# VH-VL binders against q84x53, part 2

Target 1, 262 residues: q84x53
Amino acid sequence: AGETSDTGILFREKLIYLQDLNVDPHKALRVNPSLRSAPISSVVSVETLLSSTGLSRPAVGRILDMFPDLLTSDPESEILPVLRFLSNEISISEQDIPKSISRCPRLLISSVDYQLRPALTFLKTLGFVGRDTITSRNTVLLVSNVERTLIPKIEYLEEGLGFTREEVAKMVVRSPALLTYSVDNNLVPKVEFFIEEMRGDVKELKRFPQYFSFSLERKIKPRHRLLKEHGILMPLSEMLKVSDGQFNHWLLELRLRSAERR

## First folded at step 2 (VH-VL)

Design F16 (framework fv_fezakinumab)
Fold by ESMFold2-Fast, scan of step 2:
Structure F16 (fold): chain C 262 residues (1-262), chain A 124 residues (1-124), chain B 111 residues (1-111)
Amino acid sequence: as target 1 above (262 residues)
Amino acid sequence: QVQLVQSGAEVKKPGASVKVSCKASGYTFTGYYMHWVRQAPGQGLEWVGWINPNSGGTFYAQKFRGRVTMTRDTSISTAYMELSRLRSDDTAVYYCARLSYFDWGTYPEWFDPWGRGTLVTVSS
Amino acid sequence: QAVLTQPPSVSGAPGQRVTISCTGSSSNIGAGYDVHWYQQLPGTAPKLLIYGNSNRPSGVPDRFSGSKSGTSASLAITGLQAEDEADYYCQSYDSSLSGYVFGGGTQLTVL
């Protein structure tokens, strides 16, 4: 028996172990005070489980530094269920588990029963099934609270744009990133620009929901200005999908074709 | 003790409106969507729509759009369904039902509990 | 017109087994959405009987079981009792309607 004091040799060994992983021990202790009394074997067991998935040592260190509560998590009851959920319920391949975690470390601190499964169930009701099922690329949707985060975004698209739930569901399935964007900072400014400046038909947003993935200041506004200055109309997809070089080339070609046909 | 208590039976003439209430107790009213389902005499269950008690947002089945309005009052944990321009074929028992997350969703949400129903009779 | 198809009636003797089918399409059961079952006794509201294809709520006897395969689901009732005489409804979600759908209902008669 005997516990390690925060000034004892065993506590210092724990700090050295964290520093070796590039985990800031002062931040970790501030965020997770339980770490002070936790045995080093607990911290090692978490690192061992995460490394066993294929994550590199630097990647494990970054995750633990980002979420110090993981340092005292029970691997069997708190971490392994998330890994099993990704493998068994989402069917992410073994080779893609490390990529899924690296892209969305928040998965590891998310309750399967109270967050991940409810989110998956909700997303399935929107149409994330079959060929459009959740994959390693869009697991970020699973860490969003259904009631506080996902539903308000869907309701904004329904009520703010006059779309039906069916239309919104089809939009988010085609462009899942929509559910990750801020209503106030991303969706609203882009909708206002589209309706007020571009004089756009909201039906086009249903056909091309990827509109919301483009920078308003660096892509949407500059390209709209160029098209407006030259009296050229084109679909949003043609306007936004291409590189700057391709857009300039298409603008030149359109101007040449307009001049030839008059 | 989770329960939904509905208002009493109504008799209306064609062209009138009816407003049915559903008072929730035993759970956080704003935490669950409230759905409305109707059943004509001797017929099956027909989904009408839902309201999100937290936001007031609603969604209605296509058949009822333009005639149904769902509202709620969070101060008394009560949801309302108003159906206008009543026809004789609107005669039915109208149920409110909570969209439940009892098992936290290895599965889609299901209806539990159900109110006992409000009989709306539309007759001339 | 119900979106999910159930037989209008089924019958069995006490102690026997009956099965009630529920057939959907690619936009609902076939899309992977789970099936739930409700029991409605005469003059009462529907009561949850099975949720998530095969799970029983507290208080539902193990004589009731559910299964799902492809675009269809089934409710099995073993050891039939007189108290089981009721209407049974399957329910799922339909992505093309963005709404909840019910079967037409099956009246179970215990002979």
Scores: ipSAE 0.000, ipTM 0.374, lowest interface PAE 20.9, mean pLDDT 84

Design F18 (framework fv_fezakinumab)
Fold by ESMFold2-Fast, scan of step 2:
Structure F18 (fold): chain C 262 residues (1-262), chain A 126 residues (1-126), chain B 111 residues (1-111)
Amino acid sequence: as target 1 above (262 residues)
Amino acid sequence: QVQLVQSGAEVKKPGASVKVSCKASGYTFTGYYMHWVRQAPGQGLEWVGWMNPNSGDTFYAQKFRGRVTMTRDTSISTAYMELSRLRSDDTAVYYCARYDTEVWSGYDYTEYFDLWGRGTLVTVSS
Amino acid sequence: QAVLTQPPSVSGAPGQRVTISCTGSSSNIGAGYDVHWYQQLPGTAPKLLIYGNSNRPSGVPDRFSGSKSGTSASLAITGLQAEDEADYYCQSYDSSLSGYVFGGGTQLTVL
């Protein structure tokens, strides 16, 4: 009876603390059941470490809400090694650490030894060194599994499209987002549209690998079809440079001119 | 050495045609668009059109449509520009220029003329 | 004639600073297309000087810089030298013409 009420009071204090951070306590408990028995000092320690990097209290709360497993993580053995890896092995400046975390919170739940360092080593073999090294903008590449995620994308470009490893490496260094795209849902449909409807040669994609960064449905297809309708040819890069607002204005002008012909 | 070597000067009469060549060396010819730009004596630069050496696709400035034809021979890495029905105001130095694209990050990229031939003077006089 | 507007001439003494403007419209510079600059020495082909608004290719000294704002761009040359005497052209892309456009050119005279 007495023990139960004391345990209940401590548990309630933990829930109030989570609510103050704007962390949904019911979701957190569902995702991380061990939170029920973890001391409140666990949550406080994690918050303190993350705040020490320069992250605002609301930003810390959002991260903890997204990844409730962090609430029971040991800061010294599970979180601090990630921060040290970013600072010492990637050489991200102290001021950019909070930006790196905000852009890719998954870094905090990723193993340095089993995920981050192997990914960095692999990316270096592709040419992410020197001026093209990993920065706070590209840390998302570090949380991708080398064997299950990165290598299949490289193999698709290499074997599926007939490119050499050296050519693929140059493509991904020029357009790092390429490694974040789904082969089946992004790369394949864009290649098929380029070959079949645009009548492009896949070798041209080595010149402009950023092609894969544009929306197939919102930019590539509408712009290509508009240009084809009016007998206009543009280099791929120029075609995709126009903003959505400019494209819509141009489309309206072209349609109005076509209507004026009666 | 990366370079574009153009054919020699031509003198033509009004109504004739001229074909200028541009031989690329030191890089992958099919990896870059080739443009043609002209410059009348003492005047500015005027874009004529582009040719994709890989596909053979072309696109010409409105002013030259119906009079200009751009082709290439990939076996000798050479681009050609033929201008027909020549007029005295077609007298100009004709340049071939390589078009390159640089990608930085996200959606940031740019394209520009990084390598120019030395030019071919075409004189049209009666 | 020229789609992009440049002053026909500018002049300066050695060591001084000059600025060359390039004014476009909503269909080219105003549409977000980049501005590039080319230097043409007397009797030679144009040479790339500035690309992508403000980037310098290898071999171009820091004295040359570019900027872009709204529908206009500028080329700045500091510490003028006699060898800078040349014609300077800005260049962009125009969506309404579906083509590449040049400024009329600016003749720089080093006094």
Scores: ipSAE 0.005, ipTM 0.520, lowest interface PAE 10.2, mean pLDDT 86

Design L03 (framework fv_libivirumab)
Fold by ESMFold2-Fast, scan of step 2:
Structure L03 (fold): chain C 262 residues (1-262), chain A 123 residues (1-123), chain B 112 residues (1-112)
Amino acid sequence: as target 1 above (262 residues)
Amino acid sequence: QVQLVESGGGVVRPGRSLRLSCAASGFTFSSYGINWVRQAPGKGLEWVAIISYDGSNKYYRDSVKGRFTISRDDSKNTLYLQMNSLRTEDTAVYYCARGKFYYDWSGSPLDYWGLGTTVTVSS
Amino acid sequence: DIVMTQSPLSLSVTPGEPASISCRSSQSLLHSNGYNYLDWYLQKPGHSPQLLIYLGSNRASGVPDRFSGSGSGTEYTLKISRVEAEDVGVYYCMQALQTPYTFGQGTKLEIK
């Protein structure tokens, strides 16, 4: 009791510090047990480095709450290399570093040598170069495991749609979000609906890969049902790009034009 | 669509030199690492060399190191294998094979292969 | 270098029956990143090799689902659930964990 009072006080100071950052201290301790014995100065040094990039205090807190292992990371050997990779190899501007981290906090727990640089090299082979290079808006692609996540998605698009790798590469460069979508939960259901219910030509998916960015239940299915009910055919881009109000107005106009042809 | 076409094979005496070419089409050549793999008559496959997508990394099997040089000319979409000091054991069909995705120097798996060009080294 | 050993060296299968080929490496092919750097290739008579399976268990583009790869570390298996006439050829495993990349000696698949 007497000898542990000082360590108990220091531990409580650490809990107060985490709570002030809006980090759940009990979750953090469960996920990162090393945090119990880590000096508060170590935790503060991580927060200080992240804040120095331009991240707001609430943003830093959200990141640390999401990835408590960062609370005991060595800033110079584990965090700084990621920041330097973004600045030097991807050429993200100083002002956009905080945006890149906020949009994809997983960057901070990703190995430059074993994850980020291999992913960047892979993405360059798909055509993410020049005007289509990786920016602060699509750094999420860098934290996707190449072999387990990116390659299987490319292979699904090749095999499922009957496209060549070059055709798939052009699709993902045009719609990078494709590489972030679940094959089983997003791509497969949307392909099945397009082929089976809409009786669509898969070549249209190559022309409009943004098809996969629209909700199957809230947008694709309802709009298809309306078009089918009125016997109307239209390109995927016209069907999906517009607001509900614009779609309804367009549908009315098309019905009127159809009547005029009689 | 993706095509690799090897050329430059022939019959030469031991100690002579030969340069193989691999002409690539149907993909962005400069984005891929390319391998050379050989197969002696009636024998199995033997990996020879790789060059990275940017040409900065080159690796060879020990038996050809110092004798063979892999290079690329992206302006011509062509890969080369300069073979010097040829030995009878270099007799094989030489295949050009594309690494599906290049990560540093790995260049695997080999997803597209050419038809091969025959090199015969005999006295 | 890493030595790759295949077994059997040849097998004859009745069409529609399964086939299994084993590949053993002299060192573990499991990298610290969690992946097994083993690929499988098929060379049909008079043709160039073609990729079947990569990183242990991933089917290559256009390869039928009757082909499957399994294993980890030093022991790997290629399985064909229902052999077809067009599957005749020599099957090779290859390690790509480190240079030089090395192939197994090959397994000849023949139809009875």
Scores: ipSAE 0.000, ipTM 0.370, lowest interface PAE 20.9, mean pLDDT 85

## First folded at step 5 (VH-VL)

Design X45 (framework fv_libivirumab)
Fold by ESMFold2-Fast, scan of step 5:
Structure X45 (fold): chain C 262 residues (1-262), chain A 124 residues (1-124), chain B 112 residues (1-112)
Amino acid sequence: as target 1 above (262 residues)
Amino acid sequence: QVQLVESGGGVVRPGRSLRLSCAASGFTFSSYGINWVRQAPGKGLEWVAIISYDGSNKYYRDSVKGRFTISRDDSKNTLYLQMNSLRTEDTAVYYCARHPYLWSGYKTYGMDVWGLGTTVTVSS
Amino acid sequence: DIVMTQSPLSLSVTPGEPASISCRSSQSLLHSNGYNYLDWYLQKPGHSPQLLIYLGSNRASGVPDRFSGSGSGTEYTLKISRVEAEDVGVYYCMQALQTPYTFGQGTKLEIK
């Protein structure tokens, strides 16, 4: 019965190991209490697997600090399937696996069967195939729940803009970041401004879905106000793609030419 | 919770009509294509019909074409199967089943939510 | 129509032993998008069918990892690494590449 009484030394060695990785032991124990009884060999096996991908020791430490549940994960049944999914189903090269994980550490705590593969399948039905396939640049889409996150965004664009699902799918493939934007905090305010203040034709948003990637307060509103003030109409792409300096120089030239005609 | 509930089954004579209903709850009904699948007593599963998420595409097995009509009312979260000119061979338990993702074109996959079924008996 | 043929039609296994069910299609189920449009379903006695595997090899939510699907084109296999008592029922493969969608005739799994 007393065999568990001499675990203090092993526990302290575990804490030292975590500190060497720059993992906060107190946060890790709070989030993952099973760490107290887990053998140090279990924690080492997780670090070893992640390091074998090419991740630097500091990067591994940051990931484990962010997701302490990984410290007691079974590498073969819980982590390795994610790495194999990225390599075999997404076809991310071995050299890009570390970058993919660093950009989206949540991939490692996402179930292949219940999250990543369902999301990939859904995205492929939208048109993320061939040259538009999911790559290391947009793996963030794979950690979004299909029913609770992705479908509601598609539905908002469909119903809010009066587009068919086929039209929305084409917009999303052209601008994948649309699926990462908040409906309430990003999409709705930008749509309302476009329709109510800009008096825009929503068909233009199908041609230029990048509209949603620009800041409403820092770019869209200020540039629209300047154009409206001077009675100037232009396509969204011409309005938004240029730098502030280029926009101001262009606007000044138009004002000068307008004044010369009077 | 995600659920489909069938109703409208019964016992009818050959040549008569029945309308089956499938009530959806716990998910966004308008985002999913829905199938009707039947199973005759002691036999295997047999696909009957599908309707696309927007109702624009409908497909049927050959033996029910012209007799059965699949439809949906998204305002009521309900799927229908209007069965006319019923035959003894139509005797089966009828299930409705959704596809988890947006259906596109002719092909589909993964019926992840099924109702409990409603029994249709066509006897002389 | 695409014809789906399962083998065996019935099998009996001791708990803990593996089981394997084959499904053959009369035409390739591999689409140009890279997916094999073959799903596997289990119908337990007195219950509605439930999804096990979709698109050839993808395990459905809530399905234990002892279930796996493999194959491509016209030849598919469902494997259970260690059969448990709860696995009793009829297993169906289904193609949904083209209408009419068609099921195999079913394979009845029983425990010895």
Scores: ipSAE 0.000, ipTM 0.490, lowest interface PAE 14.4, mean pLDDT 86

Design X81 (framework fv_fezakinumab)
Fold by ESMFold2-Fast, scan of step 5:
Structure X81 (fold): chain C 262 residues (1-262), chain A 124 residues (1-124), chain B 111 residues (1-111)
Amino acid sequence: as target 1 above (262 residues)
Amino acid sequence: QVQLVQSGAEVKKPGASVKVSCKASGYTFTRYYMHWVRQAPGQGLEWVGWINPDSGGTFYAQKFRGRVTMTRDTSISTAYMELSRLRSDDTAVYYCARHPYLWSGYKTYGMDVWGRGTLVTVSS
Amino acid sequence: QAVLTQPPSVSGAPGQRVTISCTGSSSNIGAGYDVHWYQQLPGTAPKLLIYGNSNRPSGVPDRFSGSKSGTSASLAITGLQAEDEADYYCQSYDSSLSGYVFGGGTQLTVL
């Protein structure tokens, strides 16, 4: 008769298997206590399914280390539906599935019915269709809760900035990262600085929604203050798109040219 | 049966603060923005700001920044507006008003449900 | 001071047509922001009458209609009735203020 429960020997075998995948077994057990009693075949089945997509063994190990709850997931009822969703409803090619997962491992712990499909449906109403459809590059948008996360950001842009639904839709399609930023910690401080200190017209934010992707403290404030100090006006895109070296070189050249003309 | 029920009238001295409440019922409180709008006696409507009851995020009219604070309590579906450093020209009826989600329809929406208003009198 | 300009008063007899104008600028109505209209009966809270330039909420009679052109909007009331006597406010959004703006209000008198 064989072992029917996880004894010290079977438990040790699981720890060795996890270590071989470069998964921290102590962290995994802390985050997912069910691992203690789960059969090793469960862990192997999950690793096998993920590897079958084309993910390298180190990539699989990184994902499992990041989300230890996956180690006790049922591959057929919890993981496979996500892979099928990406392939059939998003239309990501088989060769790009590993890239999609590597870019956004949280997809694998997200419910298709309660999270991914509702998010996709919502994003389609904003204009993520046709050439702007969700691809392997922006699947991160699918793991955000529609009601608690996505809608508040859309509402802030509509109500807080006074943009129409169509204008907000164009902004987020052009700059999808907007939907990943915190309203209170990212959007509000940047809007307040733009309006109150920069004296900006919010219409420019519709033309350059990438404004919100730049650091307020390390890029926006320092560059604005330098331009203000020297009496220089320029569009947001010219101010923010260039590297620090390019900006400083450009500012130096402008100062030198203005001095020569005096 | 959507309704917004506001707290009762208040009389305050200049320099004091006032906190007005707006209790929502008959709809999902966290799905609609709550605006605050005031009206001085015999004068027009003036927008104060909004709060998103889901996130707690707020946006205030420039005139009131630094003096107004909007909060909410989702457990009792109630929004609050606190105005500090009151002066006589803050005497007004303060309304809360609901704003629907724009993405749920093809048309932009106005403030479709209003509370009955809270009279705040600032006098010495 | 109001950002949107409305006539302070208008009057008409029962059965007549009246129009109430709402004049904005390039930072609000002229920027493409929608105009909403509110009716305020004496001693009551405002009630949404027209939203999104020309749409009527459930329960608002066909006699009320809205339109928008350039930097201005208008509210038309046909077949004027005694119960239409109220203050009317237009409302939009202003990009330079980053906030919602109301007209000064128009008192409609039905004689």
Scores: ipSAE 0.000, ipTM 0.395, lowest interface PAE 18.7, mean pLDDT 85

